# VH-VL binders against Mitochondrial distribution and morphology protein 38 (MDM38), part 31

Target 1, 223 residues: Mitochondrial distribution and morphology protein 38 (MDM38), of Saccharomyces cerevisiae (q08179r182to404)
Amino acid sequence: KLIEIRKKTSEFLHETLEESNLITYNTIENAEKKQKFLNFFRKLYSAKEGKIMTFQHDEISAIAQMFKNDSVLDNLSRPQLAAMSKFMSLRPFGNDNMLRYQIRSKLKDIMNDDKTIDYEGVESLSQEELYQACVSRGMKAYGVSKEDLVDNLKVWLELRLRQKIPSVLMVLSSTFTFGGLPKENYSKAFSPLAEKKETKSKYDDLLDLYYDGILQVLSSIPD
Below, E stands for the ipSAE of ESMFold2; O stands for the ipSAE of OpenDDE; V2 stands for 0.75 times the mean of E and O plus 0.25 times the DockQ between their complexes.

## First folded at step 14 (VH-VL; framework fv_necitumumab)

Design Z6 (from W4 with light chain S52K; at its last read DockQ between E and O 0.87; V2 from the best seeds 0.80)
Fold by OpenDDE, last read:
Structure Z6 (fold): chain C 223 residues (1-223), chain A 122 residues (1-122), chain B 107 residues (1-107)
Amino acid sequence: as target 1 above (223 residues)
Amino acid sequence: QVQLQESGPGLVKPSQTLSLTCTVSGGSISSGDYYWSWIRQPPGKGLEWIGYIYHRGSTDYNPSLKSRVTMSVDTSKNQFSLKVNSVTAADTAVYYCARDRITFKGYAFDYWGQGTLVTVSS
Amino acid sequence: EIVMTQSPATLSLSPGERATLSCRASQSVSDYLNWYQQKPGQAPRLLIYEAKKRATGIPARFSGSGSGTDFTLTISSLEPEDFAVYYCQQRSSWPLTFGGGTKAEIK
């Protein structure tokens, strides 16, 4: 039942995100960054048109870093905010501003928690703590082994703290990564170039999945 | 049609400040699609990019000139300006203002002023 | 900065002949290369942007090719008005840089 709810919520978000303008390129003032931004999305749009385009992790990260939590949240609709809130295990209530505030507050808490977890080490967390940490970040936690939860959280911390991906994008990405949607629904058009590591670890696979999720989120930006 | 026109003194003394203004007509400078640029060309030589200013005031300058260059924008007048401090004979050039287009359609200097010759002489 | 090198410095041709101008970058600029034409006493005019795209109003006899470090501007059949200086310009990285130019002159 919970899995189905997550799936439905994820589907809803994915469908409606395409209608939202998460960011306008006009917010970017630096010419080099703007060109990089536009080039990325040109490539993305080409991929949507059926061209096989590959995206590198560093390329995705660079673009993702141009987004801000507040800007993204300001551009989400009420249903999207409500869905996001539920995905983060929040009880949505009130008007749009209240929902945004709740999400912002939770994101802030997560950001602080990330720093603490990173400092103390993910392995220091109890199973219950790991469960709560993953759930709050939109990850699938129910029925997941402790080992996998640790790996998931490590990947989260890498992307959030080292690659400086905005937390709002990370949560949205989690909806793609852990939403339970069949892989078939992921636009095959966007394959991140997995670093050809000869032996891909589970961690590497999960990292790739997150980048795919981020790419999917970014692809929701209208032309 | 968008037009750019440079204005300013054609003669500047050494060690003084060169000041030019570019007036844009036929379009607003208050667009996120454009970066308002200065390019110069010494007599008989090639083109050198000086820098750009965004309508919100963000700038980037050529490192070779960064210490001496300042740009400003006046959106109310649809103008942007260039100042070059401590000029020498090496700063003698035709100065062009240009529009740098950065859009999904492409990236280029698509409109240029006619250019104005500035001579540095004692 | 990225150094752009154009060759030849001077190209002497007759009307009706094919002109081939070369531009080389010191490092890869992908397809972020533009070509400009400058006639005496005039400002540069955009010809080609992003290596191969013709600007609005540019005749079909002008074409651009190349990627990475090596680029070519081709004029299939020179018209009298095509005798000018041509500049390539990279915009892969800042500062933006121009080549030294190729002068197309009448033989």
Scores: ipSAE 0.841, ipTM 0.967, lowest interface PAE 0.5, mean pLDDT 91
Fold by ESMFold2, fold request of step 19:
Structure Z6 (fold): chain C 223 residues (1-223), chain A 122 residues (1-122), chain B 107 residues (1-107)
Amino acid sequence: as target 1 above (223 residues)
Amino acid sequence: QVQLQESGPGLVKPSQTLSLTCTVSGGSISSGDYYWSWIRQPPGKGLEWIGYIYHRGSTDYNPSLKSRVTMSVDTSKNQFSLKVNSVTAADTAVYYCARDRITFKGYAFDYWGQGTLVTVSS
Amino acid sequence: EIVMTQSPATLSLSPGERATLSCRASQSVSDYLNWYQQKPGQAPRLLIYEAKKRATGIPARFSGSGSGTDFTLTISSLEPEDFAVYYCQQRSSWPLTFGGGTKAEIK
């Protein structure tokens, strides 16, 4: 029933995320970063039918790094926090502050586990450990091959540990990779290095998909 | 109707500290849209960006001057200030304060003070 | 640091003539290029931003063109008030840098 819960909570978050100001450019104090932020969102808001906008992974990562976990959580309503908790396989209870505490605690545990997995190597995990690692991070794991679970987790580690994408954005992005991208999607992520390959790997495609999820989270921020 | 006005001593001795204040009128200095900047122009020469201060205190300085420059902001007086330490004759210039607008509408120095000449001479 | 080179240093023309002022960047600045006008004894004022966009209150005779490394400011028909110094300024990379200026003089 995990799939059903995640589908419902993803749909709710997708429908309501525009109601939350996850960030505004006024919180960015460095002028060069603010200009970069504004350039990115001017481009993102210009995307429409017949005008597909593409974004390099590096530029998405730079913008995502401007977000702070606590700031994002502070801007989510209690129903959104409850949906996020359920998506993360937590039992929501209490007020807003308790929900934020539960989510932060889970994200801290995942980060510590990420560091351990990265040190030992993803391939060292048993099939059960691999399944649990992917499930806890909001990934589809039921009916997924071991090879695909390894690639999923490697993408997560790349984004979280090397690209330093904030954990809350990672979870919100998972709702789009799990629940599906919007039908009308006019922005796409890409990697120039991967585009030079004659045939892209499953890892490369999955990395693009996760960056597309991050783009969807960013697209939900109102003008 | 926004106006910027530089003030401070017009003559400074070598090795002393150059201190200037910019007073902003017709608008608030406390805004996330604006970066309060200093730009200088030696007599008969071009323009050099010195740096900026944000209303919350964040700064960024031209690397060529960073070791000698500090800026401050006083939101209660609607003012921001420049200090240049250990000046030499090379620091003789007209000093402008300017408002750098960084918004979805575009990026530019949209308002400038009249400029004040600071001469470094013994 | 991005070096901005303007040419010519001095442009001697008569009122009514077309002026063409060049600005070259040492590396691509995309469209993040502004033009400022400075009349004698005055502070600079913004003419053009984002390479081609005219600032509020700037007459239609002023136009900007170019992208990347090569930019042009064109004044279609010079008026007496247009004889001034013109600076280009990049804001693609910090520190922000200005060109050396082009002085438009009456011939």
Scores: ipSAE 0.755, ipTM 0.934, lowest interface PAE 0.6, mean pLDDT 89
ESMFold2, look of step 14: ipSAE 0.715; ipTM 0.923
ESMFold2 (binder alone), look of step 14: mean pLDDT 94; pTM 0.955
OpenDDE, look of step 14: ipSAE 0.829; ipTM 0.963
ESMFold2, look of step 17: ipSAE 0.712; ipTM 0.922
ESMFold2 (binder alone), look of step 17: mean pLDDT 93; pTM 0.954
OpenDDE, look of step 17: ipSAE 0.825; ipTM 0.962
ESMFold2, fold request of step 19: ipSAE 0.711, 0.748; ipTM 0.924, 0.930
ESMFold2 (binder alone), fold request of step 19: mean pLDDT 94, 94, 94; pTM 0.957, 0.959, 0.957
OpenDDE, fold request of step 19: ipSAE 0.833, 0.838, 0.833; ipTM 0.965, 0.968, 0.967
ESMFold2, last read: ipSAE 0.711, 0.704, 0.689; ipTM 0.927, 0.926, 0.926
ESMFold2 (binder alone), last read: mean pLDDT 94, 94, 94; pTM 0.958, 0.959, 0.959
OpenDDE, last read: ipSAE 0.833, 0.833; ipTM 0.963, 0.964

## First folded at step 15 (VH-VL; framework fv_necitumumab)

Design A1 (from Z1 with light chain D31Y; at its last look DockQ between E and O 0.86; V2 from the best seeds 0.79)
Fold by ESMFold2, look of step 15:
Structure A1 (fold): chain C 223 residues (1-223), chain A 122 residues (1-122), chain B 107 residues (1-107)
Amino acid sequence: as target 1 above (223 residues)
Amino acid sequence: QVQLQESGPGLVKPSQTLSLTCTVSGGSISSGDYYWSWIRQPPGKGLEWIGYIYYRGSTDYNPSLKSRVTMSVDTSKNQFSLKVNSVTAADTAVYYCARDRITFKGYAFDYWGQGTLVTVSS
Amino acid sequence: EIVMTQSPATLSLSPGERATLSCRASQSVSYYLNWYQQKPGQAPRLLIYEASKRATGIPARFSGSGSGTDFTLTISSLEPEDFAVYYCQQRSSWPLTFGGGTKAEIK
């Protein structure tokens, strides 16, 4: 039930995100950051069939940190806000402003919960608590082992709390990790440190997947 | 087209504050494409980037000068300004204001003022 | 801070000759290298950005090349108005820094 709702809302968001300006030039006031932003998107827009562009995790995080939740939400249409609400298991209600408020309120609750979980340790959660935490963050949780739920939540905490990826981008990225990356994907994330390992862990693979999701959200920004 | 013009005193005494204003004409200072910079050149020497101000007030300064420099912007007058505190003879230079264009088309100082010589002497 | 070193300090040539000006960075600046021309008593003028792209209104005789740490400005056939000082400037890393300049002067 939930899975089907999330698949439908993910597909809608993926098809319509390109119509939204999630950030504009005048929201980046630091010149070095502005140039870094433009360099990143010039590289991202150059990705095409036969020319795969790769991005380091740190590079992606630096760009993602330039986004503000309110600015992103302000640039989503009401159908997009409704789809995002449904993906987050919220009941979309009211006008655009009410939808934005509901999403912001939910994201704030998740952020407070993230801090508590991080402080107490992910392993301190029961199976049911892990399941609910992962579901509320847009992750696949049904039929997933406790060990995998722990890894999923640890990746979320790393990105949200340590890499400081904005919550709205995290949820939008979840639509790509939940619903699948596009068939034609010419942009790939990687970590130099993980590439040095003899065998990449499940955690490292999952981290790459989430960064790929963030890349997909960023790729949807019109040039 | 776009023109930049520096104004301010040409002579400043040691330990005082150097103050300059750049007036922009033929274009608006209130744009996300541009960063408004000061660059100086001691007589017969090379160029040193001092810093910039963005029209909404955000600044960044060369670390070599950061403790002594402040910039401000007045969008209603289409102007931006530089102050250098506690000047010495080493601050004697021609001071240029310049427009730094940062867009998908490229990154460069595309327009410069004529420059104004500021001499620090007792 | 990235130090930009230009050579030669002076270049003495006649109109019609080819000029080759070098700029070297203390560490890689990728393609984020600009060239400016400064005539006596005047402000600098943008010639080349992104190592090789001519600015609007710049004659085709000016060309730039290089990437990383070594860059070259070439003036294919010097005109009388080309005798000036030329500065390279990196913008890969802040603070932005300029080279010491190359003076092209008439023999």
Scores: ipSAE 0.694, ipTM 0.914, lowest interface PAE 0.9, mean pLDDT 88
Fold by OpenDDE, look of step 15:
Structure A1 (fold): chain C 223 residues (1-223), chain A 122 residues (1-122), chain B 107 residues (1-107)
Amino acid sequence: as target 1 above (223 residues)
Amino acid sequence: QVQLQESGPGLVKPSQTLSLTCTVSGGSISSGDYYWSWIRQPPGKGLEWIGYIYYRGSTDYNPSLKSRVTMSVDTSKNQFSLKVNSVTAADTAVYYCARDRITFKGYAFDYWGQGTLVTVSS
Amino acid sequence: EIVMTQSPATLSLSPGERATLSCRASQSVSYYLNWYQQKPGQAPRLLIYEASKRATGIPARFSGSGSGTDFTLTISSLEPEDFAVYYCQQRSSWPLTFGGGTKAEIK
């Protein structure tokens, strides 16, 4: 039941994100950043048109960093906010502003928790703590081994704290990463630069998967 | 059609400040698609990018001139300005204001002023 | 900064001849290269942007090609009005930089 709910929620978010403007590029004032932003999305649009495009992790991170939690949340529709709330194990209640407030509050809590976990070490957490940490971040946690939870959380911390990806994008990307959406419908055009590092660790695979999720979120921005 | 026109003194004494204004007509400066730029050309030489100003006031300058250059924008007058401090003979040039288009359609200086010659002489 | 080198410095040709101008970047600029034409006493005019795209109103005789570090502006058949100085400009990184220019002069 929970897996089905997550899948449905993920699908819903995926479908509805295309209707939302996550950010206006006009908010970018620096010319170099704006050009980078436009280049990225030009490439993304080309990929949507069937051209095989590869995206590097650093490229994705650079663009993701241009987004702000508040700006993204302000541009989400009610259904998207509700879905995001559910994905974060929040009880959607009230008007759009209330939902935004609840999500913002939870994101702040997660941000503080991330710092604490990073400082103490992910491996110091109990299984229950790991479970709760992953659930709150929209990750699949039920039926997942402790080892996998640790890896998932490490990937989260890497992206959030080292790569400085906004938490709102991370949560949204989790819907693609853990929602079990069949990769089939995303055109083979988004070939993640599988740096064929020969010995990809499970961690590296998760990292790649998460970046793919971020890319999918970014691809949902309307033309 | 967008037009740019430079205005300012054609003669500046050494160590003084060069001040130029660009007036834009046929379009608004208050657009996120454009970066309002200054480019100069010494007599018989090539082009040098000086810097740009965004309509919200954000600037970026060529590192070679950064310490001496200041740009400003007046959206109410549809103008942007250039100041170059402590000028020398090396600053003698034709100064152009230009619109730098940064959109999905492409990136280029698509509109230029006619240029104004500024001579640094005692 | 990225250094742009144009060659030749001067190109002497007759009307009707094909002109080939070269621009080299010290680093890869991808396809973010523009070409400008400047006639005596005038401001530069945009000819080509993003290596190969003609600006509005530019005749078909002008074409741009190249990527990475090597770029070419071609004028298939020179008209009398085409004798001018041509500049390449990179848009890949700041500060923005121009080449030294190629002067197309009448033979």
Scores: ipSAE 0.832, ipTM 0.965, lowest interface PAE 0.5, mean pLDDT 90
ESMFold2 (binder alone), look of step 15: mean pLDDT 94; pTM 0.954

Design A2 (from Z1 with heavy chain S58Y; at its last look DockQ between E and O 0.07; V2 from the best seeds 0.00; counts 0 for: pae E 15.9 > 2, placed apart)
Fold by OpenDDE, look of step 15:
Structure A2 (fold): chain C 223 residues (1-223), chain A 122 residues (1-122), chain B 107 residues (1-107)
Amino acid sequence: as target 1 above (223 residues)
Amino acid sequence: QVQLQESGPGLVKPSQTLSLTCTVSGGSISSGDYYWSWIRQPPGKGLEWIGYIYYRGYTDYNPSLKSRVTMSVDTSKNQFSLKVNSVTAADTAVYYCARDRITFKGYAFDYWGQGTLVTVSS
Amino acid sequence: EIVMTQSPATLSLSPGERATLSCRASQSVSDYLNWYQQKPGQAPRLLIYEASKRATGIPARFSGSGSGTDFTLTISSLEPEDFAVYYCQQRSSWPLTFGGGTKAEIK
């Protein structure tokens, strides 16, 4: 039942994100950044048109860093906010501003928690703590081994703290990463240049999956 | 059609400040698609990018000139300006203002002013 | 900064001849290269942007090619009005830089 709910929620978010304008490129003032931004989306649109395009993790990270939590939240629709709240195990109630506030508050808590966890080490967490940490971040946690939870959280921390990907995008990407949504035809067009490093660790696979999720979120930004 | 026109003194004394204004007509400066740029060309030489200003006031300058260059924008007048401090004979050039288009359609200086010669002489 | 080198410095040709101008970047600029034409006493005019895209109003005789570090502007058949100085410009990284120019002159 929980897996089904997550899948449905993920699907809903995916559908609704296409209708949302997450950020206007007009907020980018630096010319170099703007050009990079436009190039990225040009490439993304080409991929949508059926061209095989490869995206590097660094490229995705660079673009993701141009987004701000507040700006993204301000541009989410009510259904998206509600879905996001549910995915974050929040009880959606009230008007849009209330939902935004709740999400923002939770994101702040997660951000603080990330710093603490990073400092103490993911391995220092109990199974229950790991479970709660993953759930709060929109990750699949039920029925997942402690080892996998640790890996998931490590990937989260890498992306959030080292790659400085906004937490709002991380949560949204988690819906794609863990929602089990069939990689629709668009995913074939986005062949992550997974340099098949021969010995991809489970960690690396998770990292790739998360970047794919981020890319999907970014691809949902309307023209 | 968008037009750019440079204005300012054609003669500046050494150590003084060169001041130029570019007036844009046929389009608004207040667009996120454009970066309003200055480019200069010494007599008989090539082109040197000086810098740009965004309509919100964000600027970036060529590192070779950064310490001496200041740009400003007046959206109400549809103008942007260039100041170069402590000029020398090396600053003698034709100065062009240009629109740098940064859109999905492409990236280029698509519109230029006619240029104005500024001579640094005692 | 990225250094742009144009060759030859001067190109002497007759009307009707094919002109080939080269531009080399000190490092890869991908396809972020523009070509400008400058006639005496005039401002530069955009010819080609993003290595191969012809600007609005530019005749079909002008074409751009290349990627990475090596670029070429080709004028298939020179018209009298094409005798000018041509500049390449990279915009892969800031500061933006121009080549030294190639002067196309009448033989």
Scores: ipSAE 0.833, ipTM 0.966, lowest interface PAE 0.5, mean pLDDT 90
Fold by ESMFold2, look of step 15:
Structure A2 (fold): chain C 223 residues (1-223), chain A 122 residues (1-122), chain B 107 residues (1-107)
Amino acid sequence: as target 1 above (223 residues)
Amino acid sequence: QVQLQESGPGLVKPSQTLSLTCTVSGGSISSGDYYWSWIRQPPGKGLEWIGYIYYRGYTDYNPSLKSRVTMSVDTSKNQFSLKVNSVTAADTAVYYCARDRITFKGYAFDYWGQGTLVTVSS
Amino acid sequence: EIVMTQSPATLSLSPGERATLSCRASQSVSDYLNWYQQKPGQAPRLLIYEASKRATGIPARFSGSGSGTDFTLTISSLEPEDFAVYYCQQRSSWPLTFGGGTKAEIK
């Protein structure tokens, strides 16, 4: 039942995300960041059949860090806020401001939990604790081995705590990793260090997947 | 270590097309990290950026030259090329190819070819 | 188009002396300012990017400073191999433009 709800809400968000201006170019702090934003999005918008564009993880992270949770949430419509709430296993309640508060409160709880898990170590969690941690973050957890849950959570912690990806973008990226990437995807993330390996680890593949999700969120921003 | 090498005719007649090729070795041209640029330097003068090409075909050209310039890339040969149409004596210059880093680690021309002198004369 | 103006045109100094080269942009380029060195018969070499960061293999005697419109390249103690032409280049807006150059020559 949860899986069905998440699939439907992910599909709705994917269909409607282009209607929202998640960041405004003119609000970017300085010319260096504006130039990086412009160059990144010119490259991203050039992606099409026969012109697949690739992006390094650090390049994606730098752009993602320009987003602010509150600004993103302020630019989501009521139906989008409701879908996001349902995806996060919240019960939508009240007006738009109450929905934003519920989402912010949940994201704050997850961030505090992230810090605790990172301090204690992911592998110190029981199977039930791993399951609950992954589910609460919008990850697939049903029918997933303990080893895979550990890798999923490690990727989340890397992106959220070390790469400082805004929590709202993490959840939106999770909708793409949960529901799968679009069939017609002309942008790809990669890691130069991981590409040197003979065989990439499960962790490396998951990290690429989450960055691909972030690229999908970014590609939905209107030009 | 990445190396760039320009090749092409050193003498071109007025009104003809100047054609140059840059061969990249020690690295791949098929990378999201780089634009591939041409820059020229008339004898005794400064540097003029001509334009760049991205390995998937995206280009931008200096507006002063845009009507006469085309660039292309051949990823299978690890090469990119410049054509300048309808040349005049003003197009006499040393032509450099260069790698332009386009990541947030720093935007700059970090590797240059040796340069090739192209003289436009009858 | 952003015009880059370098001064002086020629800097005549002896080895061991301090060199100060100026570059001015007609509009703000923030920190998107690069410096290149060009010796006779050679291609330019990247010295400094982002106004103040040394490229790989560039000696510590080279330093860059400035932001916005006014930039400086400093060579703290000239070596014989440093007598060359120096170009600044902005990478804030298209088209990319270079300054006219400053020639450092032996006194």
Scores: ipSAE 0.005, ipTM 0.444, lowest interface PAE 15.9, mean pLDDT 84
ESMFold2 (binder alone), look of step 15: mean pLDDT 94; pTM 0.955

